# VH-VL binders against q1xg89r1618to1704: the designs that were tried, part 1

All scores and structures are predictions.

Target 1, 87 residues: q1xg89r1618to1704
Amino acid sequence: LSKPKICWSQNKNTVKLKILIAGIEDYKLKIEDRAVAFSANHCDVEYGFKLELYGVVDVNKSRHSNKGQYVLVTMTKLMCRNWLALT
Structure headers, positions and changes below count from the first letter of each chain, unless a header shows other numbers; Kabat numbers aren't used for antibody chains.
F, E and O are the ipSAE of ESMFold2-Fast, ESMFold2 and OpenDDE, as the mean of both directions, binder to target and target to binder. V2 is 0.75 times the mean of E and O plus 0.25 times the DockQ between their complexes.
Where letters were taken out, [cut] stands.

## First folded at step 2 (VH-VL; framework fv_namilumab)

Design N4
Fold by ESMFold2-Fast, scan of step 2:
Structure N4 (fold): chain C 87 residues (1-87), chain A 120 residues (1-120), chain B 107 residues (1-107)
Amino acid sequence: as target 1 above (87 residues)
Amino acid sequence: QVQLVQSGAEVKKPGASVKVSCKAFGYTFTDYYMHWVRQAPGQGLEWVGWINPDSGGTNYAQKFQGRVTMTRDTSISTAYMELSRLRSDDTAVYYCAREYWGDYEAFDIWGQGTMVTVSS
Amino acid sequence: DIQMTQSPSSVSASVGDRVTIACRASQDISSYLNWYQQRPGKAPQLLIYAASSLQSGVPSRFSGSGSGTDFTLTINSLQPEDFATYYCQQYDSFPLTFGGGTKLEIK
């Protein structure tokens, strides 16, 4: 299982995660209250990860979309405080 | 040409419900969240909520929770906002707007607006 | 809810003038601030996103600045088509909120 490159950023209310895989057609992403899991197949390589998050997110206010150059995941924090790390 | 086209003006009695449509043209309907914003005559803009056209997931401003329902029909690229138990202070132009999503978020395309008048 | 306050509520100006509109957030919103223009009887139109980024097709006389809580929209040399109402909007958290609007009127 290959792990794609990931960039993340935050403000007080959200955590944004960029999964840097360009040109994928289909992927699976599951956002849980304390974790996010990703999987996709691209150019005969299987990509994936599961991250146990630093804090708790509101699944119903969190979202993801394929932007072509990356997959963007936006997760809404349940507590408005700074995360010292993604995990 | 990217465009959002809304249904025509509505006049309703207090206590009735209204359902406004917003049809998308020129882009993949399921790729962008759709928001609803209203504006009472002579007043400012007020956010009502959003729908994810891909999943059908929604998020509503607390003020409208229990009275608003947002849905979509992907086969005709159309989003709907239904507001129930109408009051005179619901009189407003209702806009749908597409959310530009990336490193930042903004409403890049707006519908022309639908005037909803609630009067006895 | 994040409260957005615009000042002034209205401003009278002449073609060629430099006009400045202020927007203040009740808490830190970083750069998650958009500006919209609304002409009478029309839908709003995006002018500036992310506090300072000019939307494609918008004239360069428009500019935005600021971060945190204090933001400014500037029109460098006012044109006749610029007489409209301008709204700021925070995109930091839900619910999304708008400023009360600034009506730009011809002198």
Scores: ipSAE 0.007, ipTM 0.646, lowest interface PAE 11.0, mean pLDDT 87

Design N8
Fold by ESMFold2-Fast, scan of step 2:
Structure N8 (fold): chain C 87 residues (1-87), chain A 120 residues (1-120), chain B 107 residues (1-107)
Amino acid sequence: as target 1 above (87 residues)
Amino acid sequence: QVQLVQSGAEVKKPGASVKVSCKAFGYTFTDYYMHWVRQAPGQGLEWVGWINPDSGGTNYAQKFQGRVTMTRDTSISTAYMELSRLRSDDTAVYYCAREGWDYYDAFDIWGQGTMVTVSS
Amino acid sequence: DIQMTQSPSSVSASVGDRVTIACRASQDISSYLNWYQQRPGKAPQLLIYAASSLQSGVPSRFSGSGSGTDFTLTINSLQPEDFATYYCQQYDSFPLTFGGGTKLEIK
């Protein structure tokens, strides 16, 4: 299982995760209260990961989209506080 | 093909509520976020909020918080926007719009719009 | 809220003209900017996404540029069907916000 490179950032209300894999068409992303799981097949290679998040997110106000050069995941924090780390 | 079909025009009195529907065709309804955008006569576009049709989760612009409710019915691929305590300045065309996967959070498909007129 | 300012609010032009429309964000939005065209009496249509990417089916005379706070939509050679109102929209943060619109009118 190959792990794509990820970058993240935050503000008081949200956490943004960039999954740096270009040109994927089909991917699965599951956002749970405290975890994010990703999987995709690209160029006959299986990519994926599961991250257990530092804090709790509001799944219903979280979203993801394919930006072509990366997949962007935007997660709304359930409690407005600074995360010291992504996990 | 992919399209969004909205309910017909409504005329309401101040203080009433209106519920606009938006039915999706030609794609998997639960795979795409649905947004609502309004436009007062002769004015620009104003974002109202979004709903995740899969989870039912919503996010509303603060201006409408407490007056707007967005829901959906996955069995008929239909999204709804209900606006309560209507004022004359709520007179506008209300659009539903799909947030596209391949178009980087852009509204790639729009409904035809529903005219809501609030008058005495 | 991120404020989006378009200039000019209206412009008169002739078929064959090159027209540029500006959009400014009140804070850095990277390239998270879309452009829409709205013809009279119709719903908006997506023209450009991610600041510079042309939507499938949109004529190549349309192009977008810019990043950060300053963005431009260019129409290289106006056609009769292009007389419409154009809106920019940021999607970097909620609430999503639109510019006030630029109306292209026949000279």
Scores: ipSAE 0.008, ipTM 0.622, lowest interface PAE 11.6, mean pLDDT 85

## First folded at step 3 (VH-VL; framework fv_namilumab)

Design A5 (at its last look DockQ between E and O 0.63; V2 from the best seeds 0.00; counts 0 for: pae O 7.2 > 2)
Fold by OpenDDE, look of step 3:
Structure A5 (fold): chain C 87 residues (1-87), chain A 121 residues (1-121), chain B 107 residues (1-107)
Amino acid sequence: as target 1 above (87 residues)
Amino acid sequence: QVQLVQSGAEVKKPGASVKVSCKAFGYTFTGYYMHWVRQAPGQGLEWVGWINPDSGGTNYAQKFQGRVTMTRDTSISTAYMELSRLRSDDTAVYYCARYDEYFDYGAFDIWGQGTMVTVSS
Amino acid sequence: DIQMTQSPSSVSASVGDRVTIACRASQDISSYLNWYQQRPGKAPQLLIYAASSLQSGVPSRFSGSGSGTDFTLTINSLQPEDFATYYCQQYDSFPLTFGGGTKLEIK
């Protein structure tokens, strides 16, 4: 599997991931308490990753969407503080 | 100075093709997506599509699929938009616009001066 | 597609006035909303991004507010150079779509 480029940002309440695969149509994404997994096929290339998160997130308040130029993953933190790192 | 400079005005007949160029100055061309937006005379703005100058990947509005082709030449920091099978309602000013990111938000922070394309019999 | 509706389509005002322009999205677009200014014969220029963030170099008399479906652009004290057409634009999903524009004219 190829690992796509990932950018991330945060505030005290949320972590946002940008999975940089432009033009992707179908993908699988699973958000868990302390992990996020992604898989997709695009232009005959298989992409995938599973990240163990620095902190715990609320799965029920987290979401993801395809923005065309990237997939945006918005995760809600259980602890209202900045993370030192994504993983 | 960061700027986008487009090619000159075009006059075409119905059924013909037009290719507009957009040259980037003052920044890393491959570091930003390039979008195209058009505006018919006296009308609003209409999104045409985007190109990733680094990979060459594109995304076109459904309205233009099959008629529009976006390309780039990284050696001269230039993006191109070609529109084929022109119709009278393709008459518009065509803009290239750089997409700048801020976190998960994006906007067109730099625009070309526009290229007037007139389609008439 | 997401439809963006601006109101009013045109407004007349005087220098020094406070003007508000509304933009409504057909669905929730969070804060993925930008505002542009276009002077006659010129290309659009970015004013506000992410609904309320002021673009660098833009005068502080411009401000944006709103989230979800309803957004507002406010000009607190109109200057002569502010008479132009203003557009909102959503970046929530493709295709990108613009409002119909609001022409701000001198009274």
Scores: ipSAE 0.017, ipTM 0.729, lowest interface PAE 7.2, mean pLDDT 92
Fold by ESMFold2, look of step 3:
Structure A5 (fold): chain C 87 residues (1-87), chain A 121 residues (1-121), chain B 107 residues (1-107)
Amino acid sequence: as target 1 above (87 residues)
Amino acid sequence: QVQLVQSGAEVKKPGASVKVSCKAFGYTFTGYYMHWVRQAPGQGLEWVGWINPDSGGTNYAQKFQGRVTMTRDTSISTAYMELSRLRSDDTAVYYCARYDEYFDYGAFDIWGQGTMVTVSS
Amino acid sequence: DIQMTQSPSSVSASVGDRVTIACRASQDISSYLNWYQQRPGKAPQLLIYAASSLQSGVPSRFSGSGSGTDFTLTINSLQPEDFATYYCQQYDSFPLTFGGGTKLEIK
């Protein structure tokens, strides 16, 4: 199971996770209160990961999309403060 | 000084193919994805696909799968789009456009001048 | 695919007028919306990105607003060079899609 490169950024209210895998046609992404899981098949390679997040997110105010050059996950923090790390 | 310069207009018969070039100036060619967008006469803009000039990796709109091939030559900072099995509804101006992105920003900030491809019996 | 609907399809206006152009997405695209200006016979040019941010060199008479599904481009005091076709374009989800365009014509 290959792990794609990820980048992330935040402000007090949100965490944005950038999953650096280009040109995928389909993927699975699950956002839980304190976890995010990703999987995709791309060019006969199976990709996936599960992250245990530093803080708690509001699943109902979180979203994700395939931007072509990457997948963007935008998670709304439950507690509006900076995280010290992604996980 | 940053610019994209495309090859000249083409007239083709149905069933032929066309290859349009797009040469980049004034920036690091491999640092930005190159997209192709077309515009039929009097119509709106339609996304065709992209190429990563660094890796050569491509992604095409579904309607062009199997008919379009995007390539590049990094030694001359040039991207190419080839469209095969042409039909009259492929008549359009074909643009190359640089996709500027950083984190979650993305936009076509530099466009080529366009290449008119006319498919006529 | 995310469908982008622009309205009106065309607008006639005079120099000095204020014009508003609407763009609606078929689903929530957050603020991932660009506006382009295309003068006749020319390539499109980026005008606004991220729904409301002006591209470098764009006059302040242009402004963009909106989030989610409903977006607006406003030109506050039309100049002769503003008579062109305007396209919205979403970059929330691939494939990238454009609105059908709004042609702004001189009265």
Scores: ipSAE 0.478, ipTM 0.884, lowest interface PAE 2.7, mean pLDDT 93
ESMFold2 (binder alone), look of step 3: mean pLDDT 94; pTM 0.956

## First folded at step 6 (VH-VL; framework fv_namilumab)

Design C1 (at its last look DockQ between E and O 0.88; V2 from the best seeds 0.00; counts 0 for: pae O 3.6 > 2)
Fold by OpenDDE, look of step 6:
Parts: structure tokens; sequence; C-alpha cells
Structure C1 (fold): chain C 87 residues (1-87), chain A 121 residues (1-121), chain B 107 residues (1-107)
């Protein structure tokens, strides 16, 4: 199982992740209160990770989408403050 | 200064292949994804696919899977789109377009002048 | 795929007029929406990105608004060079898709 490259950014209310797998079509992604899990098969490579988040997110206000060059995960923070780290 | 220059018009028979080139000037070619968009005469814009000039990775619209091949030559900052098994409804102006993005916001900020591909018997 | 619907498909106006073009997405695309202008015989050019951000070099008479599913391109005080076809484009989800276009013609 390979871990894809991940970039992240934030503001007071939101954390965003870029899962950098170019050309991916199918993937599984689960956002939980304090975790995000991802899995995909691309070009005969199995990708996956499960990150324990620094803070708690509102699952119902969070989303993800495939931008073609990457998968974007947008998570709404439960607490409106910057995180010291992603995990 | 920044521009994309495409190859000239093509006339092809059904079943043939066409390869259009797109040369980048004024910027780091490998730093931006290159997309291809086509436009049939008098019609709208249709996304064909993209290539990552750095890695060579590609992603094509389902409609063109198996018929389109995007490549690049980094030594001359040139992207290529080849479309095979041509049919009449492939007649269109084909554009290359640079995708510039800042985090999750992006757009096609630079376009080639377009290449007319005519498919007729 | 996400369908983008523009309205109207065509509109006639005069120099100096104010024109509004609508773009609707089949699902919520947040602000992942761009507007392009295509003059006759020319390649498209970027006008607005991220739904409301004006591209550098574009006249301030152009503006974009909206989020979610409904978006609007507004042109204040039309100039002769503004008569062209305008397209919206989403990149919320792969594959990228364009609206059908709105042709702005001189009355």
Amino acid sequence: as target 1 above (87 residues)
Amino acid sequence: QVQLVQSGAEVKKPGASVKVSCKAFGYTFTGYYMHWVRQAPGQGLEWVGWINPNSGGTNYAQKFQGRVTMTRDTSISTAYMELSRLRSDDTAVYYCARWDEYWDFGAFDIWGQGTMVTVSS
Amino acid sequence: DIQMTQSPSSVSASVGDRVTIACRASQDISSYLNWYQQRPGKAPQLLIYAASSLQSGVPSRFSGSGSGTDFTLTINSLQPEDFATYYCQQYDSFPYTFGGGTKLEIK
C-alpha cells in the first residue's frame, strides 16, 4: 500500500487537502469527526491512508471532489481556530 | 510574452489520425498542466483531456478514451494531441490551453490560436 | 457529469447597454466557475475566475457573481469589442464541462 502525496492548507474555519494522484477516476474517501481515510487503485498501484486529524471536523459540512489532477477534501472545523499541524 | 502556438490546419480522411502540436513560450512548460479543448463549427466548447508536462501523466474524457493520446517533448516545450480513427464529427478547432491554479482555484489563462481539423471523405 | 446551462443562448444589445448572462450548474459547484469570452474567429479568453475574480487586464465593466448552482456574468456599458460569445466552465468535478454559450449580438 502506497501513500499518495498530500498537501494541505487552512483558515480559521476550514481545512483543505489535496491528494495528488493525477488522472485518478475511482476512489473511496471517508471523513470522520477526527479522521480521514482514503483508498484508490491507479495504474496498478494501491494507494491508501488514514489520518488522525489535529482537530475535530463537522462531517456534515465537509466534502470531497475529483478535480482531475487531484482529489480535493474540504473539511469544516468544529472549532474556529488554526491548527498547529494536520495530524 | 506568454503564449501557446499551435500547428497548422489539417485535412484528413475518415479512419485516419491527426497529431496537433502546441508549443509554449514565455513560461516554464513543465510547471503547468496542458489541456485540450475542441469546438465544432458553430458549436460550444468541449473538454478533451489534460497532460502533466512534468510527469507525462494524462487524463482523457471518457468520450475519447482509446482514440486520443496526449504526449509532450519537454526539450522543446511542446505538447501533442493525437486523435485516431477520425470521423466526421471530429471536425473541429482544437485548442491547447494552459491551466493556471492557485491552490483549488484555477482557470485556462492562456490559449493557443487553435488548429482546424477537417475530417471528410 | 455536471451539466452547465447558460441563458439566454443569444441576446441582442446596443453599445452602452447593461447585459446579464446566467449560468446554472446541475449540482453545487461552490465557486469553481470561470467565464470566458470568445470573439469571432478567435480563441477563448479568460474573463472571470473563481466565480467573481476579475482576470488581470480585463476591463472593470465585467463582473461575476454567484455560488453553488447559480452564477451571473454582468457587462456594464457594452463596448463594440464586447460583442462575442461567452462561456461558463466548471471544474468542481472531473470532467471539466462548459456551458452552451451565450452569443451577444449588436442590435
Scores: ipSAE 0.028, ipTM 0.786, lowest interface PAE 3.6, mean pLDDT 93
Fold by ESMFold2, look of step 6:
Structure C1 (fold): chain C 87 residues (1-87), chain A 121 residues (1-121), chain B 107 residues (1-107)
Amino acid sequence: as target 1 above (87 residues)
Amino acid sequence: QVQLVQSGAEVKKPGASVKVSCKAFGYTFTGYYMHWVRQAPGQGLEWVGWINPNSGGTNYAQKFQGRVTMTRDTSISTAYMELSRLRSDDTAVYYCARWDEYWDFGAFDIWGQGTMVTVSS
Amino acid sequence: DIQMTQSPSSVSASVGDRVTIACRASQDISSYLNWYQQRPGKAPQLLIYAASSLQSGVPSRFSGSGSGTDFTLTINSLQPEDFATYYCQQYDSFPYTFGGGTKLEIK
């Protein structure tokens, strides 16, 4: 199972995760209170990962979209504080 | 200065192919995705596809799948779009545009001057 | 695909007027919305990115606002060079899509 490159950023309210796979047509992404899971098949390669997050997110206020050059995940923090790390 | 310079106007018959070039000046060509956007006469803008000039990887709008090929030559900082099996509704100005992105915000910040492609019998 | 609807399709105005142009997305696109200006016979030019951020070199009489589904471009104190067609563009979700345009004509 190949692990795509990821990068992330945050402010007090949100954590943003970029999943660096360009040109993806289909993917599965699940956001849970303290986890995010991703899977996709792209160009005959199976990609996937699961992260246990540093803090808790509000699933109902979190979203994701295919931006063409990457998949963007925007997670709303339950507590408005900076995390020390992604996981 | 940063600019994109495109090849000249083309007149084609239905069923032919056209290849439009877009040469980049004043920036690192391989550092930015190149997109192609077209505009039929008197109409709005329509996205055609992109190429990553570093890898050569491409992605096309569904309606162009199988008819469009985007390539590049990094030695001369030039992107190409070839559209085959031309139809009259392919008559449009074809633009190349640089996608400038910082983190999650991006835009087409530099556009070529456009290439008119006319398809007529 | 996300449909972008601009209104009005055209507007007549005089130099010095204040004009607003609306753009509506068919679903929530957060702030992933750009505005472009296209003068007759010219390529589009970026005016505003991220819904409200003014591109470098663009006059301060241009402003953008909105988030979610409803967005506005405002031009204060129109100048002769502002008579052009204006397009919104979303990049929240691939494929990127443009509004149909708003033509700003001299009265």
Scores: ipSAE 0.629, ipTM 0.904, lowest interface PAE 1.7, mean pLDDT 93
ESMFold2 (binder alone), look of step 6: mean pLDDT 95; pTM 0.961

Design C4 (at its last look DockQ between E and O 0.51; V2 from the best seeds 0.00; counts 0 for: pae E 2.1 > 2)
Fold by OpenDDE, look of step 6:
Structure C4 (fold): chain C 87 residues (1-87), chain A 121 residues (1-121), chain B 107 residues (1-107)
Amino acid sequence: as target 1 above (87 residues)
Amino acid sequence: QVQLVQSGAEVKKPGASVKVSCKAFGYTFTGYYMHWVRQAPGQGLEWVGWINPNSGGTKYAQKFQGRVTMTRDTSISTAYMELSRLRSDDTAVYYCARWDEYWDFEAFDIWGQGTMVTVSS
Amino acid sequence: DIQMTQSPSSVSASVGDRVTIACRASQDISSYLNWYQQRPGKAPQLLIYAASSLQSGVPSRFSGSGSGTDFTLTINSLQPEDFATYYCQQYDSFPYTFGGGTKLEIK
């Protein structure tokens, strides 16, 4: 599997990921308490990753959507503190 | 220093094809998406599509599917938009505009000067 | 597709005036909205990105506000060079769409 480029940012309550695969239509994404998994096929390339998150997130308050040029993953932190790293 | 320079005006007959070029200066060409936006005379702005200069991947507005082809030559930092089966309502100024794919800044911050394409019998 | 509706379509004002232009999206686009200025015979130029962030080099008399579906561009103390057409643009989803434009004319 190829690993897509990922950008991330955060504030006190939220971590956001941009999965930089433009033009994908279908993808699988699973947010868990301390992990996020992604898979997609695009232009005959299989993409995928599973990240173990630095902190715990609230799965029920987290979401993801396809913005066309990237997939946006918005995760709500269980603890309101800045992460030293994504993983 | 950063600028996009487009090819000159075109006059075409209905049914013909036109290919407009957009050359990038002053920045890393493959670091930004290149979008195309057109504007009919006296009208508003209409998004046509984008190309990823790094991968060559494209996305077109459904309205232009099957008629538009976007390409690039990274060796000369130039993007191309070809529109085929031209009709009168394709008459417009066509703009290229760069778009940052990375975080925090998503806008058309640099535009070409525009290319007038006139389709008339 | 997301429809962007600008109002008014045209407005007449004088130098020194305060002008507000509205842009409404057919659905929630969060803050994924940009504002552009287009002078006659010229390409559009970026004024505001992410609904309220002023582009570098743009005078501070320009400001943007709003989120969700309703947005506003405000120009304080109009200058002669501000008479142009203004467009809003959503980038919440493809296809990107623009408002119909607002032409700001000299009274």
Scores: ipSAE 0.358, ipTM 0.857, lowest interface PAE 1.9, mean pLDDT 94
Fold by ESMFold2, look of step 6:
Structure C4 (fold): chain C 87 residues (1-87), chain A 121 residues (1-121), chain B 107 residues (1-107)
Amino acid sequence: as target 1 above (87 residues)
Amino acid sequence: QVQLVQSGAEVKKPGASVKVSCKAFGYTFTGYYMHWVRQAPGQGLEWVGWINPNSGGTKYAQKFQGRVTMTRDTSISTAYMELSRLRSDDTAVYYCARWDEYWDFEAFDIWGQGTMVTVSS
Amino acid sequence: DIQMTQSPSSVSASVGDRVTIACRASQDISSYLNWYQQRPGKAPQLLIYAASSLQSGVPSRFSGSGSGTDFTLTINSLQPEDFATYYCQQYDSFPYTFGGGTKLEIK
């Protein structure tokens, strides 16, 4: 299972995660209260990871999309505070 | 200073192929994806595909899959788009455009001047 | 694919007028929308990114607004150089898609 490169950023209200894999057709992404799981098949390579997040997110206010050159995950924090780290 | 310069206009017959070039000036060619967008006369803009100049990796719009090939030569900072089995409805201006990206900014910020490709019998 | 619908397809206006152009997405695209200006015979140029942010060098008479599915481009005090075709483009979800364009002509 190959791990794609990840970058992240935040403000008080949101955490954004870039999954740096370009040109994928399909992927699976699951956001839970304190976890994010990603998987995809691309060019006959299986990609995936699971992260346990530093803080709790509001699943219903979180979204993700394939932006072409990466997959963007935008998670709304349950508590409006800066996290010390992603995980 | 920063610019994209494309090859000249082409006239082709149905069934032929065309290869358009796009040379980058004034920025690091391998640092940005290069896209191709076309515009039929009097019509809007249509995305054709991209190439990552660093890796050579490509992605094409489904309607062009199997007919388009994008390549690059990093030694001369030049991207290429080749379209085969041309039809009259491929008549269009073909633009190369740089896709620039930085957290929440993403756009075609630099465009080539366009290459008119005319397909007529 | 996300469909982008622009209206009107053309508009006739005079120098000094205020013009608004609408762009509607087939689904929520947040604020991931760009506007481009294309003068006759020229390549498109980036005008506005992220729905409302002016690109460097763009006059302040241009403004963008909206989020979700409904977006507008506003041109205050129209100038002769503003007569062009305007395209919106979403970048929320690949593949990127453009609106059909709005041609702004001299009345």
Scores: ipSAE 0.564, ipTM 0.886, lowest interface PAE 2.1, mean pLDDT 93
ESMFold2 (binder alone), look of step 6: mean pLDDT 94; pTM 0.956

## First folded at step 8 (VH-VL; framework fv_namilumab)

Design H310D
Fold by ESMFold2-Fast, scan of step 8:
Structure H310D (fold): chain C 87 residues (1-87), chain A 121 residues (1-121), chain B 107 residues (1-107)
Amino acid sequence: as target 1 above (87 residues)
Amino acid sequence: QVQLVQSGAEVKKPGASVKVSCKAFGYTFTGYYMHWVRQAPGQGLEWVGWINPNSGYTKYAQKFQGRVTMTRDTSISTAYMELSRLRSDDTAVYYCARWDEDWDFDAFDIWGQGTMVTVSS
Amino acid sequence: DIQMTQSPSSVSASVGDRVTIACRASQDISSYLNWYQQRPGKAPQLLIYAASSLQSGVPSRFSGSGSGTDFTLTINSLQPEDFATYYCQQYDSFPYTFGGGTKLEIK
């Protein structure tokens, strides 16, 4: 299982996660209240990870999209507090 | 080609309901919030609400709570806005608009062409 | 709700003029402000995002500035296609709210 590089940022209300994998067609992403799991198959390589998040997110207000050069995950914080780390 | 195509104009009587559709093309429908914004003749833009097409979660402006219902059908990439108990002052062009998000970008980047809803007695 | 007020509500100008439109938020919204252009009979289109960032494909004569509560949209050397209504929009908090609009009219 290969782990893609990830970058993250936050503001008072949201956490944005950039999954640096280019050119994938299909992927699976599961957002739970305190975890995010990703998996994809690309060029016969299996990619994936599961992150136990620093804080709690609102699953219903979270979303993800394929931007071509990366997958963007936007998660809405359940409490407006600063995250000292992604996990 | 990324675009939003809305249903045609509607004429309704007070007390009726109207359901406007907005079909998405050229992008992953479930990855972006869909908002609805209306504009009465000669007036400005008024936000009605949004739907998360992935979860089905909705949030409406207080003014429309109890009268508006937003839904979607992911199999045909279409969002719907239903407004009930129509009044003459609901006469407006109703727009659907995609809320695009990127690393340093948050905005309504594409809009439907608008659907004129006329409520007349 | 955050109230957005635009001034002026209308302005008459000639091709080649420099036009400035103001937008004021009722509370601090940092730089969470977008500007949209609506040409007659058309849907709005994005001009500027995050107060000062020019949308791809938008002419460089358009610029935005400001932060906090006071924001400005400037059009240098007005062109015929710029006669339209302009709206600011805050996205700091829900509900998202728009300014009342500024109509740019031919003098």
Scores: ipSAE 0.363, ipTM 0.825, lowest interface PAE 2.9, mean pLDDT 89

Design H34G
Fold by ESMFold2-Fast, scan of step 8:
Structure H34G (fold): chain C 87 residues (1-87), chain A 121 residues (1-121), chain B 107 residues (1-107)
Amino acid sequence: as target 1 above (87 residues)
Amino acid sequence: QVQLVQSGAEVKKPGASVKVSCKAFGYTFTGYYMHWVRQAPGQGLEWVGWINPNSGYTKYAQKFQGRVTMTRDTSISTAYMELSRLRSDDTAVYYCARWGEDWDFGAFDIWGQGTMVTVSS
Amino acid sequence: DIQMTQSPSSVSASVGDRVTIACRASQDISSYLNWYQQRPGKAPQLLIYAASSLQSGVPSRFSGSGSGTDFTLTINSLQPEDFATYYCQQYDSFPYTFGGGTKLEIK
């Protein structure tokens, strides 16, 4: 299982995560209140990870989409505060 | 001074191939994805495909898969789109456009002037 | 693919008018929506990005609003150079898709 390159940013209300795999067509992504899990097969490589999040997110206000150049995960924080780290 | 300059108009017969060029000026060519968008006379904009100029990786709209090939030459900052087995309904202006992005917000911020490709018998 | 529907397909207006153009997405695209202007015989030009952010150099009479599925482009006090076709474009999910366009023509 290879871990893809990721980068993230935040403000007090939101955490955004980029999963840097270009051109994937199918992927699985699960957002839980304290974790996010990703898996995909691309160019015969199996990618995946599970991150235990620093804080709690509102799953129902969180979303993800395939931007083509990367997959974007947008997670709404349950408490409006800065996280010291993604995990 | 950022600009995209495309090759000139082409007139082709059905069944022929056409190759359009798009030369980039004023920015780091390999730093931005290059897309191709076409527009038939009197019609709207239709996405054809994209290329990552750094890696050469391409992705095409399903409609054009098997007929379009996108390439680039980083030594002259030029992207190419070749469309084969031309049909009369491929008659359109073909644009190259740069995808400019600030983290997750992006847009086609720079467009080529367009190349008219006319396919008629 | 996400379908983008623009209304109206065409609108006739006079210099000084306020014009409103609508764009609807077939699913939630948050604020990942751009507006482009295409003058006759020219390439499209970016007007507004991220639903409501004015591109640098674009006159303040242009504004965008909306989120989710319903978006609006407004031109206050129409000028002669504004007679053009306007396109919305979503980039929430690949492939990126355009609306059918709204042609703004002289009355």
Scores: ipSAE 0.695, ipTM 0.902, lowest interface PAE 1.3, mean pLDDT 91

